Miniprotein binders against Protein EXORDIUM-like 6 (EXL6). Designs and how they scored, part 5

Target 1, 305 residues: Protein EXORDIUM-like 6 (EXL6), of Arabidopsis thaliana (Mouse-ear cress) (q9m8t8)
Amino acid sequence: REPPSQIPNGTLDLSLLWYGQFTPTQKERVHDFIESLNFDAKEGLDPKVSAWWKVVESYQERFEVKDIYRQKKSNRTVAPRIKVKVVRSYVDEKMKYGKELTMGNGEKLVETAIGNMSKVVPVVLLSAQVRAHGVGFCDGTCQHNALAKIKGQKEPRRYIMVSNPEVECPGECAWPFHTADKGPRGMTYQPASGEVGADALVIQLATGLADLATNPDLTKSLFKSETTPYNDDVKKNHESSSMYIVDPATKCTRVFGSGAFPGFTGRIRVDPITGGAFNSHGINHLKFLIPSIWDPKTKSCWTPM

## First folded at step 22 (miniprotein; from a35 with L89I)

Design a44
Fold by OpenDDE base, fold request of step 24:
Structure a44 (fold): chain B 305 residues (1-305), chain A 98 residues (1-98)
Amino acid sequence: as target 1 above (305 residues)
Amino acid sequence: DKITVTVRVTDEGRTKTFKFTVDSPEEMREIMERIREIIEEMNPREVEITIHTSDPELAAKFAMEMAEMFRRMGFTWIEIHMKITNGKITVEIEGERD
């Protein structure tokens, strides 16, 4: 069977697990952000969250699609789109596994987020009340993109886990909406949503999503068509290549605009009404501050601004 | 290290630039007041304020204060640029209004 001439668009079906108590603003902000990823309104204000997501999508073209197209002698490389949808949202306000999470409990949360759905990306959101140090948060990061072995499944599942850092480590993970703990105190801004935790959570989620979506393993999962020649050998070669970077958004932590340096976000806009800092627009002209993404071609962090 | 603040105001294609040099952070208050006065008097549609300093805390604080000032003055567009070169920090705060 001739391999398909075009790689079909992929879909990331997210299953959200809200572990702990979240404010309505936090929940809304996360949902609004996710909806903004594929919102390509012609009349929208620039820069756009969707443009940022297009850069994420372009990683597939750079690393995976090229190999597929090289095999097909096709000169037209169209990067497949990644549509992101929330297909499930589950709230555990009682925190079944307690406020102090262990690695083992973290895995159980991932299982809970997956539920009975075989083709979802579990996203575990930890509230500010959760002590997430046990799962590795507040030690340089407040989000993970990782693989978990799920009981009863043969293959590990990729998941995103993010934490609201507003209580546990705001100086580490809520900058620039909180003063930084390390380095210069630097510039601080108001969150566009009005809540530090909400905007900080979005930064973490955005980072996790970008890292997940740029992972080569995702392509295999998204494009499981039996007809797509996925050469596993290409992965090994890419790992050795200077062009392949794992977790490109994590690599560009704390870079929100051009000219960024320790304590300084880079180019940023301030909402004159709210005082909130932003670098992108989402649905309904909502303003977001989203992380930059490492561009292996330019060897720099790409930012919307 | 000398602190340099430049204020550029533009209205209807006319640009005027003010340059301030101060030797100490304490003098910055006076400069900020002067900046406010300039903007109020000229009522420009576009303002660009640039600070050059090696002191990151000063630069950050100044930028934040200027942004807030723009908000209070009714600017509808505010953008902040920044860079560091050889230990010297440049922050530019831009404001636009109708």
Scores: ipSAE 0.831, ipTM 0.947, lowest interface PAE 0.4, mean pLDDT 88
Fold by ESMFold2, last read:
Structure a44 (fold): chain B 305 residues (1-305), chain A 98 residues (1-98)
Amino acid sequence: as target 1 above (305 residues)
Amino acid sequence: DKITVTVRVTDEGRTKTFKFTVDSPEEMREIMERIREIIEEMNPREVEITIHTSDPELAAKFAMEMAEMFRRMGFTWIEIHMKITNGKITVEIEGERD
């Protein structure tokens, strides 16, 4: 029973469910952000979305993952890469469960995003037409990285749910692209895409993906393309420990750059062409505003700028 | 309490500094007009505008208006820095152009 000597690179396969009607900009922005996570070319402009994603990937240095793969300590260890790929997009423009979602109907949307593809991460995107209060949005929550009990499955499934907040709770969940409910009303930036909802969805998705990818319950799904790591039935895991906190991007909510404080994003750039706020670059020279990530080593938010 | 604004304009390595002290937020429109006049008259390649205030609404509004002014004036690099120390807010708006 010899364990593998190296943590393999992982793949995060997303199954998107678009619930309600979305503009072309909203759909393109989400897809462009996801592609930008994998865009690691030296020709790209700094700071890169992929550099931010590498911080997320560094959480693969967690002791629990190393114990599964039984890796040796290295003087110059490089964290495994996590490639993010959309493997299916499902569209429900008719809104089968209506505009007023309940917790139960929200769980059914997660089941729909899974479909028959048992090894994907379901991502449910709710359009601005949806009143998502009933599934837990608003009142301090702008995206979900949560568990759902799925019929016919022994273990619950981790999912991401995001909601275009420009109608229901823009002051809470579209900041900084809308005046905040908390903090100064004047610190409001333009979205680089030209649409509040599109760029708010990116922030929510980025937060959910970072929290999901750093969650220990997801380690196996991140490596679905590899043979199953051997199961150490006799190892007690007595010395296993986790140095990472749960939901590190959510812990840095509303922090987008160094120096942030309530009502203020932190260090940020303004695009001279669009007037849009950004702190990172993706594919095709696109500019994005993405959240910060709690770094337990420094006990502070790692910021893109 | 006290609001201070510092404008540093730099061209070809030469820097000039202008300082303003304002006792109330109501006076800020005049200061912003004066800043605009300085930049228009001197046509600098680099501008750094720093505001110190305890008023977060004023700091936020000022920063956004200065960033928009930089856009209208053709600045191609626009960046905002901020910090808070003991309730005193510092916001720095940087503009660079050809």
Scores: ipSAE 0.831, ipTM 0.933, lowest interface PAE 0.5, mean pLDDT 82
Fold by OpenDDE base, fold request of step 24:
Parts: structure tokens; C-alpha cells; sequence
Structure a44 (fold): chain B 305 residues (1-305), chain A 98 residues (1-98)
């Protein structure tokens, strides 16, 4: 049987829950970023957000899916694509559980984000008004990729929770758009969007998405398409766990370009008009600053620049 | 620790390089003014500014200020490179315009 010409593509259907008040710019920036992940137009400016996402997609190579294996035999090493789409967006401006979230309330937010949809990835975004310490934020991180037990579901669901740190802990989670609290004051730049909270939120979201998409637990869900029967019995020949680390974006925190070190972003571009720092282009030539991710092939933090 | 600043300007295939050595951070203001003057006088299409120092705060501040200067001067492309080797920081700020 001729190896399939293409590795089956995966899809991440995101259900967004906006908890609190968000600016139009923040919402737009998040949406634009998500749309940029799969935007690989020839006319696009380099470096591209999509190139960064291709590195994320490369983590799928660790799974010797029969189809991937067959393609490897054919010397076609094409990583499957992971399409990311927003399928639901819900806004809770009233903040049903208040501004101070507990872990329990956080789980309820995840449940709300999932709703009745069994195949979605819930993404909970917390506004700047939310005190996120209760859910474990502002202690070195402002995003989580985790599993939650959902009422009525047998299997735990993976979710992303991110916080806008612009008020609560900008020095921890909004660098380089805010002075860092730890280490040297270092480089500080304007956000490309014009709003610190918007671009900081994107960094957190990007980190969470990368970590989630590279997580082996999602592999089963990514390849389950109605058209491509995923044989659950296929022994996950996990190639050496050493190359494919968990949470590769979190591991490479605060690295935005080559040559990065404490207080220094690494190679970066500055928008001459806005003064905003960026390292990648998305849809409609939008400029983004995105985090680096651990590249299992090079065993280093990969950046677009 | 000596601070070294190198300015390379390129116009129509011709390159000129200026090197400045400073002993104290206080002298950096003068260097920045000199850089501005050089760029204004020569009106180059391409400029590369490099700073070598062990002082991270100085390097960072300098880089940001140079980038801002490029913006004000109408440069349409700005990129910053950086590295650290044995405690010595190198930052390169590049500007291009049509």
C-alpha cells in the first residue's frame, strides 16, 4: 500500500472564555494572532508566525503514527499541520465568580468554556482586573497548560488559562513591554499593538498554545478525524523522550531572539512607526513578538530571529 | 571597564567607520550626540552602531536610545542584535532607509 501522500492534519478547535473586561485591541490582537498561526502566504513578510508554529507542529514527529512512519520510509519527512480555529467565544464581563479566583472557580471557568462541546480546547483568558494569584499566576508564570476534571466527563480535559498581567504583575509577565522585576532592568520596548496588556496576553497565549499542542496527551485528539481513522491500538513508539520535552515554550521563557540573555531579548526588530518590538509577522503584515520554543532537533531554543 | 562604540555608515557602496572609546557612562551622552551629528551630516542609507560593555544597564539603555534615534531620523528598518561573551555584552543596532 503506497504510503499516504500526506500526514493527516490535526485541528485545534478553541473555545475562548473572556473573563472580565477586555479592550477591543486585546480581543482583536488575540484573534489576529491565532489566525496568524496557519497563515503561510507567499507574499507574507519574513519571519512569520507560521514558521514558529511549524516548529510546534514538528513535535508531532515523535509519534510514529503508521502514516508518519510510512512517510518516513518514503523519505518524505513532512510534519503534519495543526490548524487552529476559534469555534466559540464567550464573554463574562460580569465575572460570575468575582475578581478573586480560587482554584475551584478556575475549574468552573474551564467547564464554562467547554460547555457541551466534547472536542474543543478551552482557553480561559483572565482580564487585568482579575486577581490571578489564587489560580497560581504571578509567581513566575501567567499561563497554564493543564488537565481539569470536568463534571460528567470520564476523561480529564486539557485547557489553557492565561492572564493579562498588565496590572497585577507586569514585571513578571509583561517583559519586555514592562521593566522586569527580576534580574537586570534590561531592554524595554513598546508593544507593537500599542497596548502592553494585548501583547503580553499574546505572549502568554502563544506559550500556552505551544505547550498544549506539543503535549502528547493531545495526539489522540488531534488525529481523530472522521475521515482518517486513528487506530488507537497503535503502540505509541515514543522516540526517546529526551528530545521532545514537555512545555517547550515555558522552558524557553524570556527568549525572543538569538543571543538572548537575562535582560536582553535577543535579536529583535523595532517598528519605526510605533516603536513596537517584534520578531514575526502574521496576517496582513501584523507584527508580533512571540516566545521561543525548544527545538528537539537542534536542542536549543528556537526563535524566528 | 572601557566602553567601545563603533559606528558604521554606508551610502552608495561606500562605508565609513567611526570608533569611540569611553571610560565612563557619563561620557556616553557626548558620544550619542556625535553619532547623531555623523548621521545627519552624512545622511547615509544604512547605519550600524555597535556597543561593547560589561554594563548591562548601559548597553540596554543605549540600544533603546539608538533605536529611538533611528525612528526619529526616518529609518524604515530597525533591527537589534545582541550577545554576551565572558561577561562582555555586545549590542548592534542597525538602521536602513530608502
Amino acid sequence: as target 1 above (305 residues)
Amino acid sequence: DKITVTVRVTDEGRTKTFKFTVDSPEEMREIMERIREIIEEMNPREVEITIHTSDPELAAKFAMEMAEMFRRMGFTWIEIHMKITNGKITVEIEGERD
Scores: ipSAE 0.837, ipTM 0.950, lowest interface PAE 0.4, mean pLDDT 89
Fold by ESMFold2, look of step 23:
Structure a44 (fold): chain B 305 residues (1-305), chain A 98 residues (1-98)
Amino acid sequence: as target 1 above (305 residues)
Amino acid sequence: DKITVTVRVTDEGRTKTFKFTVDSPEEMREIMERIREIIEEMNPREVEITIHTSDPELAAKFAMEMAEMFRRMGFTWIEIHMKITNGKITVEIEGERD
């Protein structure tokens, strides 16, 4: 009835590389979270993981990403939908590149996750056995959403790297499922899955996916190039780009609900069955704790609760 | 600053309020036991427990223990709210059951 005036729907095809040994719970939890992005929980089970994902999808129109992808006069357009699918999983329990990662072998893990596939986003998951400080983990960040230059390819590839932080930095990257290593020793909760590492991986993956899905560098590949891919004028002001466009979920680190402050998650629910902390519902009545998303118009974190 | 705990117990639309003032963190175990006894005796469907303190570790410990108490007592909706204003922490723990 009306000509399109918005970014077309897209698909995020993920290629997972499981580097090291993971428990079945860790693997199932990650897969269930990903499926929950595409799935509305049944009536009465709010807040939903899929509703959180719709907020992420809306960022492309609401939080200054919209100008990059739109060429028509503005109207009240609906945000594009992004289906998230795992199209391939690779398992390397033997850890071909060892337990101590560097920038060099980190890039090789990304290449391994890509394999011979075009149009995938590689996701490297590092087990607790892996020391990832050499690629930047546990030094203010708990996941990577970054670009890798792949030999023989014209453009760099966006990737996500997450790590099970139970051994290397649980107080930094597994909070609130482990006591915090800095500031007030505030809330510590049970993970709804029963495993600290499994729910910490979900927080990190959710953060990386939200940051990636709002990043304009991906739109050509994922949305069949029907939008403007890039605006060079934004690069002149590095601090402005960092404040408005880049990594909105990472900007809300340690915020999981309204009222959060150092050591305290914000508004949270406790599952009466498992005792686990959660702020959203996914498939199969599963409960997840997922990050908040920076809203540049309110200059605050949008929270699931 | 003094530590205050407020317990609101609601059943069939009727609310009763209990207030506790605590001189030191050491008295908190006694207060938590008193709260458990109130809830066991009155068997309410809704409970709201609020702590005001400037001690973040106390606030966190209290909130986590009250939430676990609600879980063990059969509350099926358990929620924690929090805020900080001028160094004063307010944590509210809500329990509902039917």
Scores: ipSAE 0.819, ipTM 0.932, lowest interface PAE 0.5, mean pLDDT 81

Design a44
Fold by OpenDDE base, last read:
Structure a44 (fold): chain B 305 residues (1-305), chain A 98 residues (1-98)
Amino acid sequence: as target 1 above (305 residues)
Amino acid sequence: DKITVTVRVTDEGRTKTFKFTVDSPEEMREIMERIREIIEEMNPREVEITIHTSDPELAAKFAMEMAEMFRRMGFTWIEIHMKITNGKITVEIEGERD
């Protein structure tokens, strides 16, 4: 394949499955955050969620640039954009598979989130009432992205699963909105939304989205077509590159600003009105606390602050 | 290990700095009150409070209380900086108001 002169823009169409009961604030916060990814806020409202997302987008540029340089020297000056939107939202308040999930049930949830849509990214959100230990949560993390083999589909589908940790393991996954279970108690803040679960969900979702969007598999979904098949060999080479690491947001867990160390978030802003901690601005001047992303060039966690 | 707290207040281009050194966490309450009094008396538009300590719990607690104090005093901008070097923690709490 002839390398393109420019990297095309892509879209992430999210299909949300809300498994369990969620508060309106939780749902709104998640939606607001997603909308903030591509929202270029007005000047004076820095840092921006969208700026954070641009860093995520830059991973694709680096990935594709490497491919180009291997075949043909090209000057690329345009970074790809990844538009994120919710195209489907399904709520299962009855929790078809119960409150205690198994790995098998988790896969079924992914299937449910996909439905009949072939190109959507399924996002499974687990409510606070769900016991998510069976799917690997509350063991250092409350989110993951992975590949799932879906019945009837030839290719596995990448998905994001996140859990609201406010009940099951707030000290593990809701910091800094809850005291940490391990290490120093450290800094604790109010959530900007007013709900620990809502802001904790956003942190998990942000981490999952960043990890997914920086994954080489995204290149296949965003930049390749049926007429231009994905080169798996190139993918493998890119994955082994020093310029890429797996799950760069997960790598920077609990880092929210410069100078972060155990028990301390790093540089952070506090909303004088709500007392909520934030490091970025989204739509309608909403304040968010979002995770850091590993920068392979600097070998450090990049933060908006 | 000594705990050092520095308070810098700025208003209309004038800056005044107060430095406190305490020997124990128990003495911090008094320092916090003194800080409050300083800010109330001077009514500055900008305040920077810095704590230096090897005690992470103390640093965190102090910072949170200062941030809360800023909120109560009507500061409209609050930012917290932090770092650790060789086991020594520095936390800076900055407040600004119009």
Scores: ipSAE 0.833, ipTM 0.947, lowest interface PAE 0.4, mean pLDDT 88
Fold by OpenDDE base, look of step 22:
Structure a44 (fold): chain B 305 residues (1-305), chain A 98 residues (1-98)
Amino acid sequence: as target 1 above (305 residues)
Amino acid sequence: DKITVTVRVTDEGRTKTFKFTVDSPEEMREIMERIREIIEEMNPREVEITIHTSDPELAAKFAMEMAEMFRRMGFTWIEIHMKITNGKITVEIEGERD
């Protein structure tokens, strides 16, 4: 089977489940961030969220495309684009499973987010009022990119779960918008949105999305067409490749700019109007602080700044 | 360990540099006031402030205060750089205005 000359663009259709009460700012910030991923901002607004996402997209070229296209003498490998869209948004303000989540309940939330849609990526967002320790949050992380077994489906489904850490563990997961619990206090900034929970939530979501989009399992699902022979053997080779790192955004946690070290974010800009810290621009001149991504070539965390 | 603060102001292609060395964190308040006076007197379009210290908390606090000062003074572009070398921290705060 001839390898395709070009990897087709992929689409991540997100199904959002909002579990608990969220502020309008929090909801808007998440939506604005997602829309910013594929938005080419006007000239003069650098660095861009979309440029950050292009780095995420480049992982497809580095791992799959090289293996697929190295076989073709064509030196022009264009990295496929990954379009991200929200196709469903469901709100559970009543919190059907209560404020204290167990792992079992977490899985049910993922099922709820999927619903009857076979090709969606479920994203479960937990509000500040939710106690998410039971699902593994506030113990080094406030986001999951994982596989869940779904009833009636043969293959496990990749999902993202994120928590607003504003109340439960702001010192762990809301840095640099809150003083860190561990290590030096270091630099602390105002959030660009004006709400700590909103910007912290975006950092978690960004991390989860980047980790998910760079996962080889997802690549298979995104780019597998009936006409494109996906060599399953490539999966094994990618896992064995010293260059492939699982969860590249998680690996670069707490790095937001060049020169970062414990207590210090790295290179950062401050909004003169709001005093908020940012390292990228999104839609409508919105300013965001987004995480770094591991670059296996340079063996360093890539940052927008 | 000595704390070194360097202030570079640029206006219409002319650059002036001021260097301050202090022995204790307590002296930093005076330096901050001097910096304010320099900026107010010269009214520069571009300012670069650099602190060099082994004290991370001092560096962070100073940087945040300087950034806030720039904000209050009407600077429209504010950027912070930071690095660590051999246990010494360097933080650079840059401000630009029209």
Scores: ipSAE 0.849, ipTM 0.952, lowest interface PAE 0.4, mean pLDDT 89
Fold by ESMFold2, fold request of step 24:
Structure a44 (fold): chain B 305 residues (1-305), chain A 98 residues (1-98)
Amino acid sequence: as target 1 above (305 residues)
Amino acid sequence: DKITVTVRVTDEGRTKTFKFTVDSPEEMREIMERIREIIEEMNPREVEITIHTSDPELAAKFAMEMAEMFRRMGFTWIEIHMKITNGKITVEIEGERD
């Protein structure tokens, strides 16, 4: 048997807050996508969602992570697995802060998603009913991976916020399931789930999860233990890891397959049963269209196809 | 600009190629119907349809209509490839069935 990796495997515990009304399809699609990140059984259909997630996990091979586990830079390591698990799902159908969110109320939703759980990543999902411009959506931004200051905590907490874009900015944030607002009028596909909002949420959540899980500040806490001291000299090592970038899924926005160009996704398949576009498979033979992520080894955007 | 469409149909290792050149988008409906007739007559197991055009809306519409045609004709593997070179768009739609 191969020796185990010297970098321990990690767990990314998600606390989901569903703000507003969501369909059963939207909720199931998100949960199925998250479970599909962990699904790598040989009998599963290729290309797999988990192959995409392995690019995220490969970011742990960078020099900075080896430093926090006291490994020599020349050690050959196997990239750790990052298991993604939903540990709480909270639904606020009544929309406590209304349909028009402010930055302050957005941060209160993050606090609610955290609750008293010290080791979770809050994920706030905004329904199509919400006007999310006030929290920064729909002006070049289709998901947030950001920091929030939490009362009673010394350090800010990293969070993900996504919005269902099918009403407010579908041509910007639901593409390719809606005609693009800018650039050439190019490809528009049917969503494999049957709902624009469900598949758009998956694209935006995938982007946010990848950007979060590769961020150096979360990476250090994700794999740190009481036995392995944190490297106090993080600023010194930043320049030595230049092949790895911040927000690698956002870097590859609107690329879904080889050959992509403005208005065109790149290579994709069409499901003969549903007519839906996809580039990967998850659990239960489900088909997903997932975005690209910057692959530091190839210095290019990686897609399943 | 010149629009070219190439159709390759394959069955039992035999491949036939059909090429169409049109000067305007208005002629594309007739081309699509001719493609449908070719596939119905030859009943191939594999089809590759390629369009070359500078018109992104035409390329996208053509690709999705051909993919839908493949679905209706019982193709079980449907794939779309694309690229752009010097403003010229190439889209290839592939279909396979038993």
Scores: ipSAE 0.844, ipTM 0.941, lowest interface PAE 0.4, mean pLDDT 84
Fold by ESMFold2, fold request of step 24:
Structure a44 (fold): chain B 305 residues (1-305), chain A 98 residues (1-98)
Amino acid sequence: as target 1 above (305 residues)
Amino acid sequence: DKITVTVRVTDEGRTKTFKFTVDSPEEMREIMERIREIIEEMNPREVEITIHTSDPELAAKFAMEMAEMFRRMGFTWIEIHMKITNGKITVEIEGERD
């Protein structure tokens, strides 16, 4: 009797560093979005943030292995379920490195977010007080998902960095909640939370998390110390059921629904109570605007709506 | 070139269609006022407003104003669709209410 197929599980442990001052709405919005990845919105409220996350998880699908001794493959695939958990939240309101960051000080913030934790993903959130241009924001980039070489560590560490763009570059990185700097003026919507910075941070974080979680190297981080139904042979990874693509959410920048084109978000809903724009439902009847994800099989953006 | 606006109102399975052709962006205010009058007179449960134009700024402004009008009129489902084909923009604004 063969054991039934098992879906692998993993946990993505986030260590948040809040650099500068943030409003309660900004902090709550980020935490509520993260919780909405793990728990479904009420039945009937679609599309769901959690369903969007299941699409992200599907990029890690692999052929199911029934006989590990013989390395036998089947035509059935399995994808992990990834719980996203905030294991640390640290606040630096005093801004140890000042308001104008350099690449070097940015790396020090990543190191601080890691602390002594060997298996976390550091997430650095920069407040609107920070001039983040010096660490690569505002010139075509509104979030980072990157590798940092940390002194005293053998392997580089993957990190996410996001910046509240409300002051420094709202026309580039807060669209659609602010008029765009380039191209046709296009559509400008109200943020569902009531704060431009809060909803911009969610878009950036969602983008960074999706880009991180779709990277095949994440399998090493998630499952290193546990048995999995995946084949761990690196040669077999070239024969996986999914094609690797770099940063699929970033590839769909400014696409939030089907039919998007410059200045236009794509298909979108407007909340009749708040006037806020959204394309997904989260916990507690919350509504979010979240990015699309490039699907290499269709060669197009997979959209929430 | 030409701007066209189509308004479809539906109530209990009955659909009525109104079509407007606009030669100038200045005429858009009159069209929006007429659309308001149609919705007030017919009190429909479903409304679909479609604009065809090559002017992206006009399309965006129109869509945002129609969505806000739906909000003020008590529509509880408000959705915007869009596409562009060969420089021609279509935006469709949908409203539903009980």
Scores: ipSAE 0.841, ipTM 0.937, lowest interface PAE 0.5, mean pLDDT 85

